# Ledger of designs, part 5: VH-VL binders against q0atu2

Target 1, 119 residues: q0atu2
Amino acid sequence: MLDKKARIRTSREYRNVFEKGKRLSGRFLIIYYVENALDNNRFGFITNKKIGMAVIRNRIKRQLRAIVREYQGQVKNKHDIVLVARAGIGKSSFEGMEKDYIAIMKKAGLFARNANKID

## First folded at step 1 (VH-VL)

Design c3c (framework fv_daclizumab)
Fold by ESMFold2-Fast, scan of step 1:
Structure c3c (fold): chain C 119 residues (1-119), chain A 120 residues (1-120), chain B 106 residues (1-106)
Amino acid sequence: as target 1 above (119 residues)
Amino acid sequence: QVQLVQSGAEVKKPGSSVKVSCKASGYTFTSYDMHWVRQAPGQGLEWIGYINPYTGDTEYNQKFKDKATITADESTNTAYMELSSLRSEDTAVYYCARSGEFLDSTFDPWGQGTLVTVSS
Amino acid sequence: DIQMTQSPSTLSASVGDRVTITCSASSSVSYMHWYQQKPGKAPKLLIYAASSLESGVPARFSGSGSGTEFTLTISSLQPDDFATYYCQQYDSYPYTFGQGTKVEVK
């Protein structure tokens, strides 16, 4: 589970990321991302009905949140990031989604190595 | 600013194939899906399919699965749609359209369209 | 396939009129997109996700609805608005469009 502080909650906040952010697509995922004025990162998750029934969409959302949570410490601070699941993600493995996420975040320049230490 | 420019009109014989191109500019080609939609004279819009230029993955309207082939060339920022075994019913304006900013299921912008006429 | 049916198929209106176009889906859908097409031109996105106005589209256009019934409203018709309007569902493949509603001069 991601901390509530680290989640994008309102339609207005989602729209801000979409309208002002950059877009990058991977095999199973699209990310939209923009720098925020907060002291933390926030993540949003979107799954379309074309992915499958509610049980499949809910499974995908849970798996994506778990992946994001696991790699949260690698992400450059002060960003709002929205993950949109692409068609076909319902047939991917957890490992496949994880690899796609890592590849996209690296390509976007959002993964920071040794930049998340305070002291 | 974002622009999609399609190839010119084609006149083809029944049984032949046609390949329409769509050249993208003003954005990162691999970051947006490219869709193809056709419109027969005086008729409505019919979705053919799309390609994800980053992965090469495609999705087709079942009606076109054995008839249309959608491809993309990242080196030239160009998407293609090839339609085989042409019949007179395939006479239409063919549009390419980019996935929108907010939702990948929206189509914006659109190319100017390519008229394909199939006649004997 | 989800069938989209628009009503009316044609509508005669005058500048300044309030115009409402309805789109009915054969199965419940979460959202609908609306496009405008002028003769000889490609379609243009107006409304996405039922009610969100696309950037650069005049405020006189609005969308509403849920389930199987969606509407596009033009509050005060302008000369530039005489066109054919299409709804589109994206709930499942294949993406399908309504048959179109032509808004013509009275």
Scores: ipSAE 0.007, ipTM 0.609, lowest interface PAE 10.1, mean pLDDT 85

Design c3d (framework fv_daclizumab)
Fold by ESMFold2-Fast, scan of step 1:
Structure c3d (fold): chain C 119 residues (1-119), chain A 121 residues (1-121), chain B 106 residues (1-106)
Amino acid sequence: as target 1 above (119 residues)
Amino acid sequence: QVQLVQSGAEVKKPGSSVKVSCKASGYTFTSYDMHWVRQAPGQGLEWIGYINPYTGDTEYNQKFKDKATITADESTNTAYMELSSLRSEDTAVYYCARGVETSTDWHFDLWGQGTLVTVSS
Amino acid sequence: DIQMTQSPSTLSASVGDRVTITCSASSSVSYMHWYQQKPGKAPKLLIYAASSLESGVPARFSGSGSGTEFTLTISSLQPDDFATYYCQQYDSYPYTFGQGTKVEVK
């Protein structure tokens, strides 16, 4: 699980990222991201009804949080980042989601050149 | 129109360096990754690496990490690839290519015309 | 690294022929791209994500496949189609290409 400090919590904070942030799409994920004025990164997660029933959406959300936490140390500091799951994510493996996350974060310039798992 | 225009052909001595340029026009330079690919005579295409022009972040094929340096100058919309310690096997046409995001994946949709680098004594 | 192998390396065909080129990956690939290259020119994207036709590419070109086997088909070969074709995987770094298939006049 991610610490509360590392999570985007309020509708206002999500709205700020959507309205002022940049957007990149991957196979299973879309990210919206913007620099913040804090000392840390914050992450938000959106899983729409299009993905499936609540049990599927909650599984995807848990897996995405695990992936984000695993690579947290590789992310450039001072960003608010929202991950939006695309409809096709429900049929993806954990490894497929992880690969997509790494690829889009590198494309956004938010990762160091070698995005290794944190120990 | 959108296009990538590369610098002209180069003839270099073994052990020297070469720096190839790729000037982008017709689109927002910082919105797309710029990749470099080479093609040696009689061989296929070989991916070297890329740069995100907005952040300056780079990713390299491990084979080229100690040989190639990719940079970008946002003020001139130009990407560069420098290849050091040239050997005869570095003789190739070098291409720049734009990385594009779609709803299903990302790919190279726009290519420069290529720059022939010949390494000979 | 994922190795991409094309078959055949060279094929001879006549205008109007149905041409099929295959691409085999050393491990499972979710998607792949196909490029066309004419002598002295840069590669041109034909198909991305295994089966999606790039804008401006004639409908006679199509792609199919999944896993480790992919196919590029030209339904009715035109004079402009004599070229070398390359497949490319984008599943993992480094991106790798097949060795190429040269389509030449019979």
Scores: ipSAE 0.000, ipTM 0.519, lowest interface PAE 15.6, mean pLDDT 83

Design c3e (framework fv_daclizumab)
Fold by ESMFold2-Fast, scan of step 1:
Structure c3e (fold): chain C 119 residues (1-119), chain A 121 residues (1-121), chain B 106 residues (1-106)
Amino acid sequence: as target 1 above (119 residues)
Amino acid sequence: QVQLVQSGAEVKKPGSSVKVSCKASGYTFTSYDMHWVRQAPGQGLEWIGYINPYTGDTEYNQKFKDKATITADESTNTAYMELSSLRSEDTAVYYCARDLSGPEFSSFDYWGQGTLVTVSS
Amino acid sequence: DIQMTQSPSTLSASVGDRVTITCSASSSVSYMHWYQQKPGKAPKLLIYAASSLESGVPARFSGSGSGTEFTLTISSLQPDDFATYYCQQYDSYPYTFGQGTKVEVK
């Protein structure tokens, strides 16, 4: 579970990231990200109905939060980042989602060079 | 303020190729996907594909996989669509359209003015 | 491919009328967008994600529906609303459009 301070919670805040942020697409994930005026990172998660039934969407959202929490210390500070699950994510393994997350965060320049926490 | 300006009308012979441009202004080019849609005379809309200008990631309608190539030049904020092996049935108005970022908010919110491509023998 | 069928294909109406256009998908879809197109012009977004009104679009336009049946409603038709309307599914590739519904003067 991510700390409440590290979560994007309002529709206005999500909209700001989508409107003003940069976008990067991975295999199973899309990230939208923008620098914020706070002293911490905030993460948002979107799993829409294209992915599948509520039980699948809830599982994926839970798994994505776990991945983000695991690598939180590797992320450059002062960013609002929204993770959006693509339709194909329902067929992915946890390892597949984790590898995609690391790849897109590195591509975006948001990760430290040694962000490979594989366990 | 947001504008998508497309290249002018083209008349092409069967078997040739055409490359249509779409120059974006008034927003961060790399933050939005750019889609291509065509409309044959008197007909409806048909989706061709898109590009993510930041990653270069593309997706095509299977019907156009061997016909259309979509590219983007971040340095000039311009998206391109090239059609090869033109046939008379490719005569259509071709539109570029940006996709508002975010799946729950994704939609074609701004469109170019359209480029008429006529294929005649 | 998901096939989108609009009903009716053509509709004759008068200013002040309530206009309803239906879009039927061949399989369940999560998101539907609606566009307006006038002769010689590019389409314009009206409704996204089934029911969300695009900024700057008049409140007389509304969208509803889920699964395979979606509806666009114009509560009181204005002269500027005579146009062709298209639905579009945003659920899977390839993205597909309905054949269009032409709203013309009665």
Scores: ipSAE 0.013, ipTM 0.593, lowest interface PAE 7.6, mean pLDDT 84

Design c3f (framework fv_daclizumab)
Fold by ESMFold2-Fast, scan of step 1:
Structure c3f (fold): chain C 119 residues (1-119), chain A 121 residues (1-121), chain B 106 residues (1-106)
Amino acid sequence: as target 1 above (119 residues)
Amino acid sequence: QVQLVQSGAEVKKPGSSVKVSCKASGYTFTSYDMHWVRQAPGQGLEWIGYINPYTGDTEYNQKFKDKATITADESTNTAYMELSSLRSEDTAVYYCARTPDSWGELGFDYWGQGTLVTVSS
Amino acid sequence: DIQMTQSPSTLSASVGDRVTITCSASSSVSYMHWYQQKPGKAPKLLIYAASSLESGVPARFSGSGSGTEFTLTISSLQPDDFATYYCQQYDSYPYTFGQGTKVEVK
């Protein structure tokens, strides 16, 4: 799981990202993102019931956290980023989610050049 | 100053529905998730589900997903829980409770006073 | 579902006693919260995230533990502390509570 300071924790903080942020849609994921006034990045996750049953949503949430943690070092500093799972994500593989995440982060200009995966 | 005030006790017949309200005051309603928890007489606590009032997103305990519907009205700062197809086993005190934290590190810091729902023929 | 089991289900104690209540999860959990409930009242948050004391809660209450084993301690029991205590895992849906531990007068 991500370090406490790297998490968007409150509904107020989610609201700020949705209202002031930019939106980019991938195949399985939508991201909302905005520059913050902190010295670190923060991530949030939304998995609603349209995805499927609780067991599927729990798996998706866990896997998205793992993906974000693994690629944390490649993300440009000082951003609040919320990942919203689309209905179709329940049918995706871990690799499929990972590829979608990388693609949307690159398209958003949020991945730094020459960064690599965190072990 | 933070208060969650619930609607009054209800007596319902088997097969009917009940809708319990939870009116919030003293804070920004859309900044906190609202959860519903029940407690049968003399028994422990059972989580029903929650709503994020800003996004409208809901999550349910699968035991309740075909039985409970949680909604929120931002204009009145009120959350609702409707329970359908009532049975005697649904007799319980129903609580609303808020949390600021979607990550789960912060608990339910304020609770409503509870609403007793009695299901009897 | 993650099953939460509290021990003991009931304990008898005297004012001034050190009281410990344990909570065992059927799977490892990242977050555990503790609540106090008095007859006819809603639960009250005491400890969040295993060991953090909620604002306004007396310092005699403390929590510890990680993984599958968590403990709530009351260092010097007061008359106001005779109540039922519940642990809650907040790691995965559905969120589950322990069966409760009733702390009674000895």
Scores: ipSAE 0.012, ipTM 0.653, lowest interface PAE 8.7, mean pLDDT 86

Design c3g (framework fv_daclizumab)
Fold by ESMFold2-Fast, scan of step 1:
Structure c3g (fold): chain C 119 residues (1-119), chain A 122 residues (1-122), chain B 106 residues (1-106)
Amino acid sequence: as target 1 above (119 residues)
Amino acid sequence: QVQLVQSGAEVKKPGSSVKVSCKASGYTFTSYDMHWVRQAPGQGLEWIGYINPYTGDTEYNQKFKDKATITADESTNTAYMELSSLRSEDTAVYYCARGQELDFSGTAMDVWGQGTLVTVSS
Amino acid sequence: DIQMTQSPSTLSASVGDRVTITCSASSSVSYMHWYQQKPGKAPKLLIYAASSLESGVPARFSGSGSGTEFTLTISSLQPDDFATYYCQQYDSYPYTFGQGTKVEVK
């Protein structure tokens, strides 16, 4: 669902985030993030084989993309962010993943506003 | 020199599977996406999908979701595409191609393998 | 899916001619890539991001356009340029190519 421009697409771009970025772990997610030289944010998603079978990994990846899309307006601009799913994520609810994403993005200082406040 | 070398031509029966290899040399394999494109005889180019060899992430043309599986082996600098449940309509030259983001404008396929002819006939 | 339509599908030309190939997208795209393919060979990248010349490609090749209409121009056709040319959009998945334009000897 994310615009092509908002996706980290190439192996080189992923490698740059892992090598130069900061790391922060949540309950179900790890994020790696680095400021980019572009005028927009880009997101990458990794669901490794430790999570489970392809059908589970594909579901998790779709759900994470939906969460990122929902909150993209709150993310501080000019960042490349890679979400890595942890082994326990396969047993999480959508709401559990969403809560974890909000918590780690806030802790990383990447949210421009408080996601828990009604505006 | 940067080069992609593909496995040789295959002749397969309908219903069988085939696995085509693409061995990369002359560059850092994990730094570039590997795309797969097919061309039926006398026809145009059709994008199948790609793999990011560093992360293992893949993206497919939905038309090929039940047909193609793309994998990569970093230890041998080799990408693979497996085609299942072959039909006569799958007869084509299959290319691997390196994806490079040029000038931050999007992915272009700047280096191509020589192609692998897969013929599906009874 | 974004459909790419090239015009013409075939053109006959002589060495020294100015050749123009058009590529039309069914939806607005940011940029276009162009490839050249000779019989029995893999495609070769000519132009990326609508107007940027790939390394090693002769300066007689140029690209222009934005939105839904893009053009590839060969200012003075050479014998080595008789080939099929393809445009490609990269704005959305699946990546799609035009049907190809065959440039053949008149």
Scores: ipSAE 0.000, ipTM 0.539, lowest interface PAE 15.5, mean pLDDT 84

Design c3h (framework fv_daclizumab)
Fold by ESMFold2-Fast, scan of step 1:
Structure c3h (fold): chain C 119 residues (1-119), chain A 122 residues (1-122), chain B 106 residues (1-106)
Amino acid sequence: as target 1 above (119 residues)
Amino acid sequence: QVQLVQSGAEVKKPGSSVKVSCKASGYTFTSYDMHWVRQAPGQGLEWIGYINPYTGDTEYNQKFKDKATITADESTNTAYMELSSLRSEDTAVYYCARAGDTIEWSGPFDYWGQGTLVTVSS
Amino acid sequence: DIQMTQSPSTLSASVGDRVTITCSASSSVSYMHWYQQKPGKAPKLLIYAASSLESGVPARFSGSGSGTEFTLTISSLQPDDFATYYCQQYDSYPYTFGQGTKVEVK
């Protein structure tokens, strides 16, 4: 799971990303992202009442954290990134959410490219 | 500066179709959903549907599911709404509107086009 | 569909008056938005998520409420505020608007 230092925790920190950040919408997800002054990435997660009951929202939040954790090594350093779940995400599969995350992160230019390749 | 510019007024006969355009500028077109709302003369606002320009996905008010078709052209930053089988009760001003966001993902319509009057008369 | 009912449907007011408009939803909604519309113009966002003031909107406008009851207040009415005001729920599809409240010159 994500370390404490890799999570956006306070309302002020979320507000900063929303006010200063760029935005990109996917099928099930929206990301807001901005370069930070730290030496690491931080992630935030928002699941609102439109998704469904608390049990559904908590499941989605856990699944999104798992996806972010799996791909965190590919994310360009020094960014604050907030994932906002769209209403339709409650009916999506884990694979569907994962594919949407990869697509939006690539489109945003947030996935680092490995230039050191050896045959 | 964010701007949404719509096509001009149309006068159509019953049974025909009309396609209204909404040209976006001043922001990344694919980053925000584009909604369509109508207002009949002297009446209130009625939501028709929206498109996610990045994915092409659409959602419609069930009332308009067989009436309206919403599309988007990313190369020209333009959203379209086509209305088919026009009837006199479709006479209205049609607006496009961008859905912005808040911390809790609320989608307020933060920018609107100027509106397109569609008049359906025999 | 969630029905939105505004009260009053029409009100007469003078410059400097405090104006209050209410919006009732037929079922609980997560959040509400308020729009202002002047004759011949598109609506303009005033308040989002029940109580957040949209950038560029004068501080005399404020919103409050949760669940099924929401309120828009204009603390000191200005000439530019004579308009029709609409609430909108964004909790579920289809998105629905109130019938509108016309604020006219007394």
Scores: ipSAE 0.013, ipTM 0.660, lowest interface PAE 7.4, mean pLDDT 87

Design c3i (framework fv_daclizumab)
Fold by ESMFold2-Fast, scan of step 1:
Parts: C-alpha cells; structure tokens; sequence
Structure c3i (fold): chain C 119 residues (1-119), chain A 122 residues (1-122), chain B 106 residues (1-106)
C-alpha cells in the first residue's frame, strides 16, 4: 500500500495528469506523467474491465502498488504519475509487470541516474 | 496538427503481398497505439489489429492473424501493415487510426489516415 | 465475439428532422463509440464512451445508452449530416463495428 500523501485521490487530480501530462505506452502499462508543485511524488492506478473480473483487477492493482513502492526511491521527485493497466496485463507475471514498469519509467526519463532501489 | 498520411493505391495479383504505410506527425509516435481497419467496397468497417510503437507488441483480430503483419519504425514515425496471400476478397480500403486505451471509457479512434485502396485483380 | 447490430440499416430524412439510430450489442459493453463516414472519406469520431461529444463536433449530436442498447441522436438534421454512421465497441478483442446506418435524403 502507498502512503496517502503518495496517492492521486481526486478526479480533478487525475484529470490534470491526463490533460497536461505526457503519455508513454509500455507492453502491459501506460503511464501519464506531469511535474507537480509538491515536495513528493504521487501515483494513480487504473484497471479497466477489459483486464478481467474484479478479482484479477484487484490483484493487478495490488501488484502494481507493490512495484511502485519498491522503486519509489529511483523516481525523480515532484511528479504525478498515473499507471493504466492494459488489457493483456492479466496474463503477465509479477516479474513481467516489474520489467515493463522499469523500462517505461527509464524511457520517460523518470528514473534518476544512480538512484537507489527501495528494499 | 495531428496527421496520418498513408501510401498510395495498389493493384495486386492474387497470391501476392502488399505493404501499406502510415506516416504519423504532430504528436509523439510512441505514445499512442496505431490500429488498422479495412472496408470492402460497399461494406462496413472491420478491425484488423494494432501495434504499440514503443514496444513493438501487436494484437490481431484472429481472422487476420495469419494474413496481416503490423510493424512500426520509430526513426521515421511510420506504421506498416503487410497482407500476404492476397485474394479478391481482400480488395478494400485500408485505414490506419490512432487510438489511446480508454480511461474511464473516454477515448476512441480520434485520428484516421486517408485510406489506401488495395485492389486484388488478375 | 461481440456482435453490434444497428437499426435501421437505412433511413430517409429531411433537413430539420430528429434522427435516432440504435445500436445493440450481443453482450454488455462499457466502451462504445460512434463514427460518421462520408463517401470517399475516412470515418470521423463523433461520440466516445457512449455519451461524450468529441471536440469540434456540433452539439446537435448526442449519445446515450448502457449495457447492450445505445442510441445516437441528431436533434435537427443538417445537410452535412447525410452520411453513414457506425457504432463500435471497445470493450474486448476483437473490436467490432455495427453494419452501419445510412442517413439519406428523403
């Protein structure tokens, strides 16, 4: 679970990221991201019905939050980032999701050089 | 500003292949999936498949899985669709279209190429 | 595969008429879009997510519906509106379109 301070919580905040942010599509994930005026990063998670039943969507959301938390220390500060799970993510392994997250964050330039992994 | 420009009309013989191009401009090519849709003369629209230009991953309508191959070239911002083993029933206008995944159901095929007529004729 | 069936297949109308086109899905869908196509042209997105008007599309166009029944309405038909209209589900692969509804001059 991510701290409340690190979560995008309101429709207005999600809308801001979608309208003003940049977008990158990975294999299993799409990210939308924009710099914020806060002293911390915030993350949002979207899992659509195209992924599968609620049990599968809830599992994916939990796994994505765990991955984000694990790599939080590597993310450049002061960003709002929304992760959207693609339809194919339901067939992915945890390791597959993790690799996609790392690849897309590096491609976006959101991983700080020489940042440390959060254990 | 967003524009998709497709290659010109093709006339091909049965059994041959054709490769249609779709050049994107006015946006970040790798940020949106590119889909392909066909329309036979006087008929409706039929979805073929798409490519994620960032990863190269594709998804196909099972009807086209062994007929269509979709690729993308990031260096030229161009998507391609190749059709193999052409038959007369493949005669159609082929469209590329940009699409984002739905966020709360709020996206669609928002920009389309002008279409490429492929005629399969002996 | 989800089948999309439009009704009617063809309708004749006059400028100023209220036009209603129905789209029925064989299974419940959450994501549904409407497109307009004129002869020799690519389709144009009109309505996304059942009821959201695409930017630049005239306010006379509206969409409604949920589950398996969806409707596109043109409140006061204009000359530019004589075209073929398609619904499309974006709920599951393969994405499928209705057969089209041709709106022609009476």
Amino acid sequence: as target 1 above (119 residues)
Amino acid sequence: QVQLVQSGAEVKKPGSSVKVSCKASGYTFTSYDMHWVRQAPGQGLEWIGYINPYTGDTEYNQKFKDKATITADESTNTAYMELSSLRSEDTAVYYCARHSEPLFGDSGFDYWGQGTLVTVSS
Amino acid sequence: DIQMTQSPSTLSASVGDRVTITCSASSSVSYMHWYQQKPGKAPKLLIYAASSLESGVPARFSGSGSGTEFTLTISSLQPDDFATYYCQQYDSYPYTFGQGTKVEVK
Scores: ipSAE 0.016, ipTM 0.616, lowest interface PAE 6.6, mean pLDDT 85

Design c3j (framework fv_daclizumab)
Fold by ESMFold2-Fast, scan of step 1:
Structure c3j (fold): chain C 119 residues (1-119), chain A 122 residues (1-122), chain B 106 residues (1-106)
Amino acid sequence: as target 1 above (119 residues)
Amino acid sequence: QVQLVQSGAEVKKPGSSVKVSCKASGYTFTSYDMHWVRQAPGQGLEWIGYINPYTGDTEYNQKFKDKATITADESTNTAYMELSSLRSEDTAVYYCARVGSDEWTPGSFDIWGQGTLVTVSS
Amino acid sequence: DIQMTQSPSTLSASVGDRVTITCSASSSVSYMHWYQQKPGKAPKLLIYAASSLESGVPARFSGSGSGTEFTLTISSLQPDDFATYYCQQYDSYPYTFGQGTKVEVK
């Protein structure tokens, strides 16, 4: 998984992202994001009881962490990003969540361009 | 040093209530969920529930719903568990234990309090 | 509820023995942990996520398994290892523990 430097861990760090950050909604995910003063990105995660029972929330948490880990190298450096799962996420597939994550990160301008991208 | 220190042993009458405390030190209190686990004399471990001190959200084992109430006071870094309508079968050692509240932890109980013996006697 | 069943409930062993404890879950679990408990003391985390050794735990302890079958192994039992061992699932509510395996002197 993500090393400890890449995790938002404290309540103060979460509050900073919510207070100073921008918000963007996807189909299943909301992201809050802000530039940090570090040399790396940090991710935070919120799954609330409105999503469903613990079995569903635990599955979603595992799948979202795997997605974030997989695409970590594509995220523009120096950002704190909090993912909030929306209530409808419990009915999504892994591929659906992955597609939503990629779409919202691109829309937020948080995915770095590869060498072949044409503007 | 990270530690959880619990309140002392209690002897209670059937029908009464007891409130056990768990004081955290050496870490950011709101970054970890606080769980409660009991162990009846000579028996195994049984999960009661937890609180996220940052959000105040709680989750309980159905067996303990309406029996246990878990709270947290962020200003004193202390979690509490209150047991109501005590019966003899509630006699047990009650432990608090922390679990990382971020989504990156494996959900393991890495630090435990020393335990509080609650005896319910006739 | 997911039931965790340990085998054996009690085992007698000598210092230097290889000790194996098994834990069977009634449903597949992705997260499970092992704890050690000595009389009058709180449990102590030994292995998390089935196979990861907790910091400060001696290398003679190891965990393996996935799905519904998990094993805790002590490669060369030491005097300090006579204790009760518990497995636990952290996959779904309510979180449940095995009944415990007591490792005692032969």
Scores: ipSAE 0.000, ipTM 0.574, lowest interface PAE 11.5, mean pLDDT 86

Design c3k (framework fv_daclizumab)
Fold by ESMFold2-Fast, scan of step 1:
Structure c3k (fold): chain C 119 residues (1-119), chain A 123 residues (1-123), chain B 106 residues (1-106)
Amino acid sequence: as target 1 above (119 residues)
Amino acid sequence: QVQLVQSGAEVKKPGSSVKVSCKASGYTFTSYDMHWVRQAPGQGLEWIGYINPYTGDTEYNQKFKDKATITADESTNTAYMELSSLRSEDTAVYYCARETSGFDLPSGTFDYWGQGTLVTVSS
Amino acid sequence: DIQMTQSPSTLSASVGDRVTITCSASSSVSYMHWYQQKPGKAPKLLIYAASSLESGVPARFSGSGSGTEFTLTISSLQPDDFATYYCQQYDSYPYTFGQGTKVEVK
């Protein structure tokens, strides 16, 4: 479960990321990201109806939160990041989503070069 | 900056096939899904289907499942739609359209459209 | 399939008029998109997600609604606004459009 402090919660907060942020697309994921004025990172998750039925969208959202949590220690401090699932993600494996996430975060320069592992 | 440029008008006879192209520029082609929509003369808009150019995954309106084939060529940033077994009822302007998504731009939002390709099917 | 019905199919208006177009869905939808189409041209996005104005679209355009009833309003009609307007749902496949509302000069 991703901590409540690390989640983007309101429509206004999501809109801020989309309006001010940068966009990068991966195979299964799009990220929008912007630096925030807080002392922590916050993540948002969007699974459009294009992904599939509610049970599939909910599974994808849970899996993405698990991936984000696993790698949170590598993410540069003080960013709001929204993950938007692309078409086809519902047919992807967990490993496929994870690899795509790592690739796009590295391309965005959001993984800290000297990040320590967090237990 | 963002442009979708479609191939020119086609006149086809019943029973033939037609392949319409849509060349994208000004953005990363694989980052956005490409849809096809048609409009018969004096009529409204009808959704045909889409392709994710990164994965090659497609989705079709059931009405067009055995009639339309949508493909994409990443090397030329071009999407294609082929219609087979043409009938007079297929006479229409065919549009490609880019879909964007985000919190305030959810799935199904067509922010850029091609200029349209008129396909005329006559005996 | 979700059926979209626009009302009216045509309306005649003068520059400066307030124009309202309605769109009814056969089942509840989360949001509605609105497009403007001028003769011989491709549709252009005006409003997305029921009420959000697309970048570069004049502030006289606004959208509202939820569930099965949505509206597009032009607060003070300008000469460039004489066109056909389409609503679109994206809640399920196939994506469907309304039949269109033609805004004509009086």
Scores: ipSAE 0.021, ipTM 0.676, lowest interface PAE 6.7, mean pLDDT 86

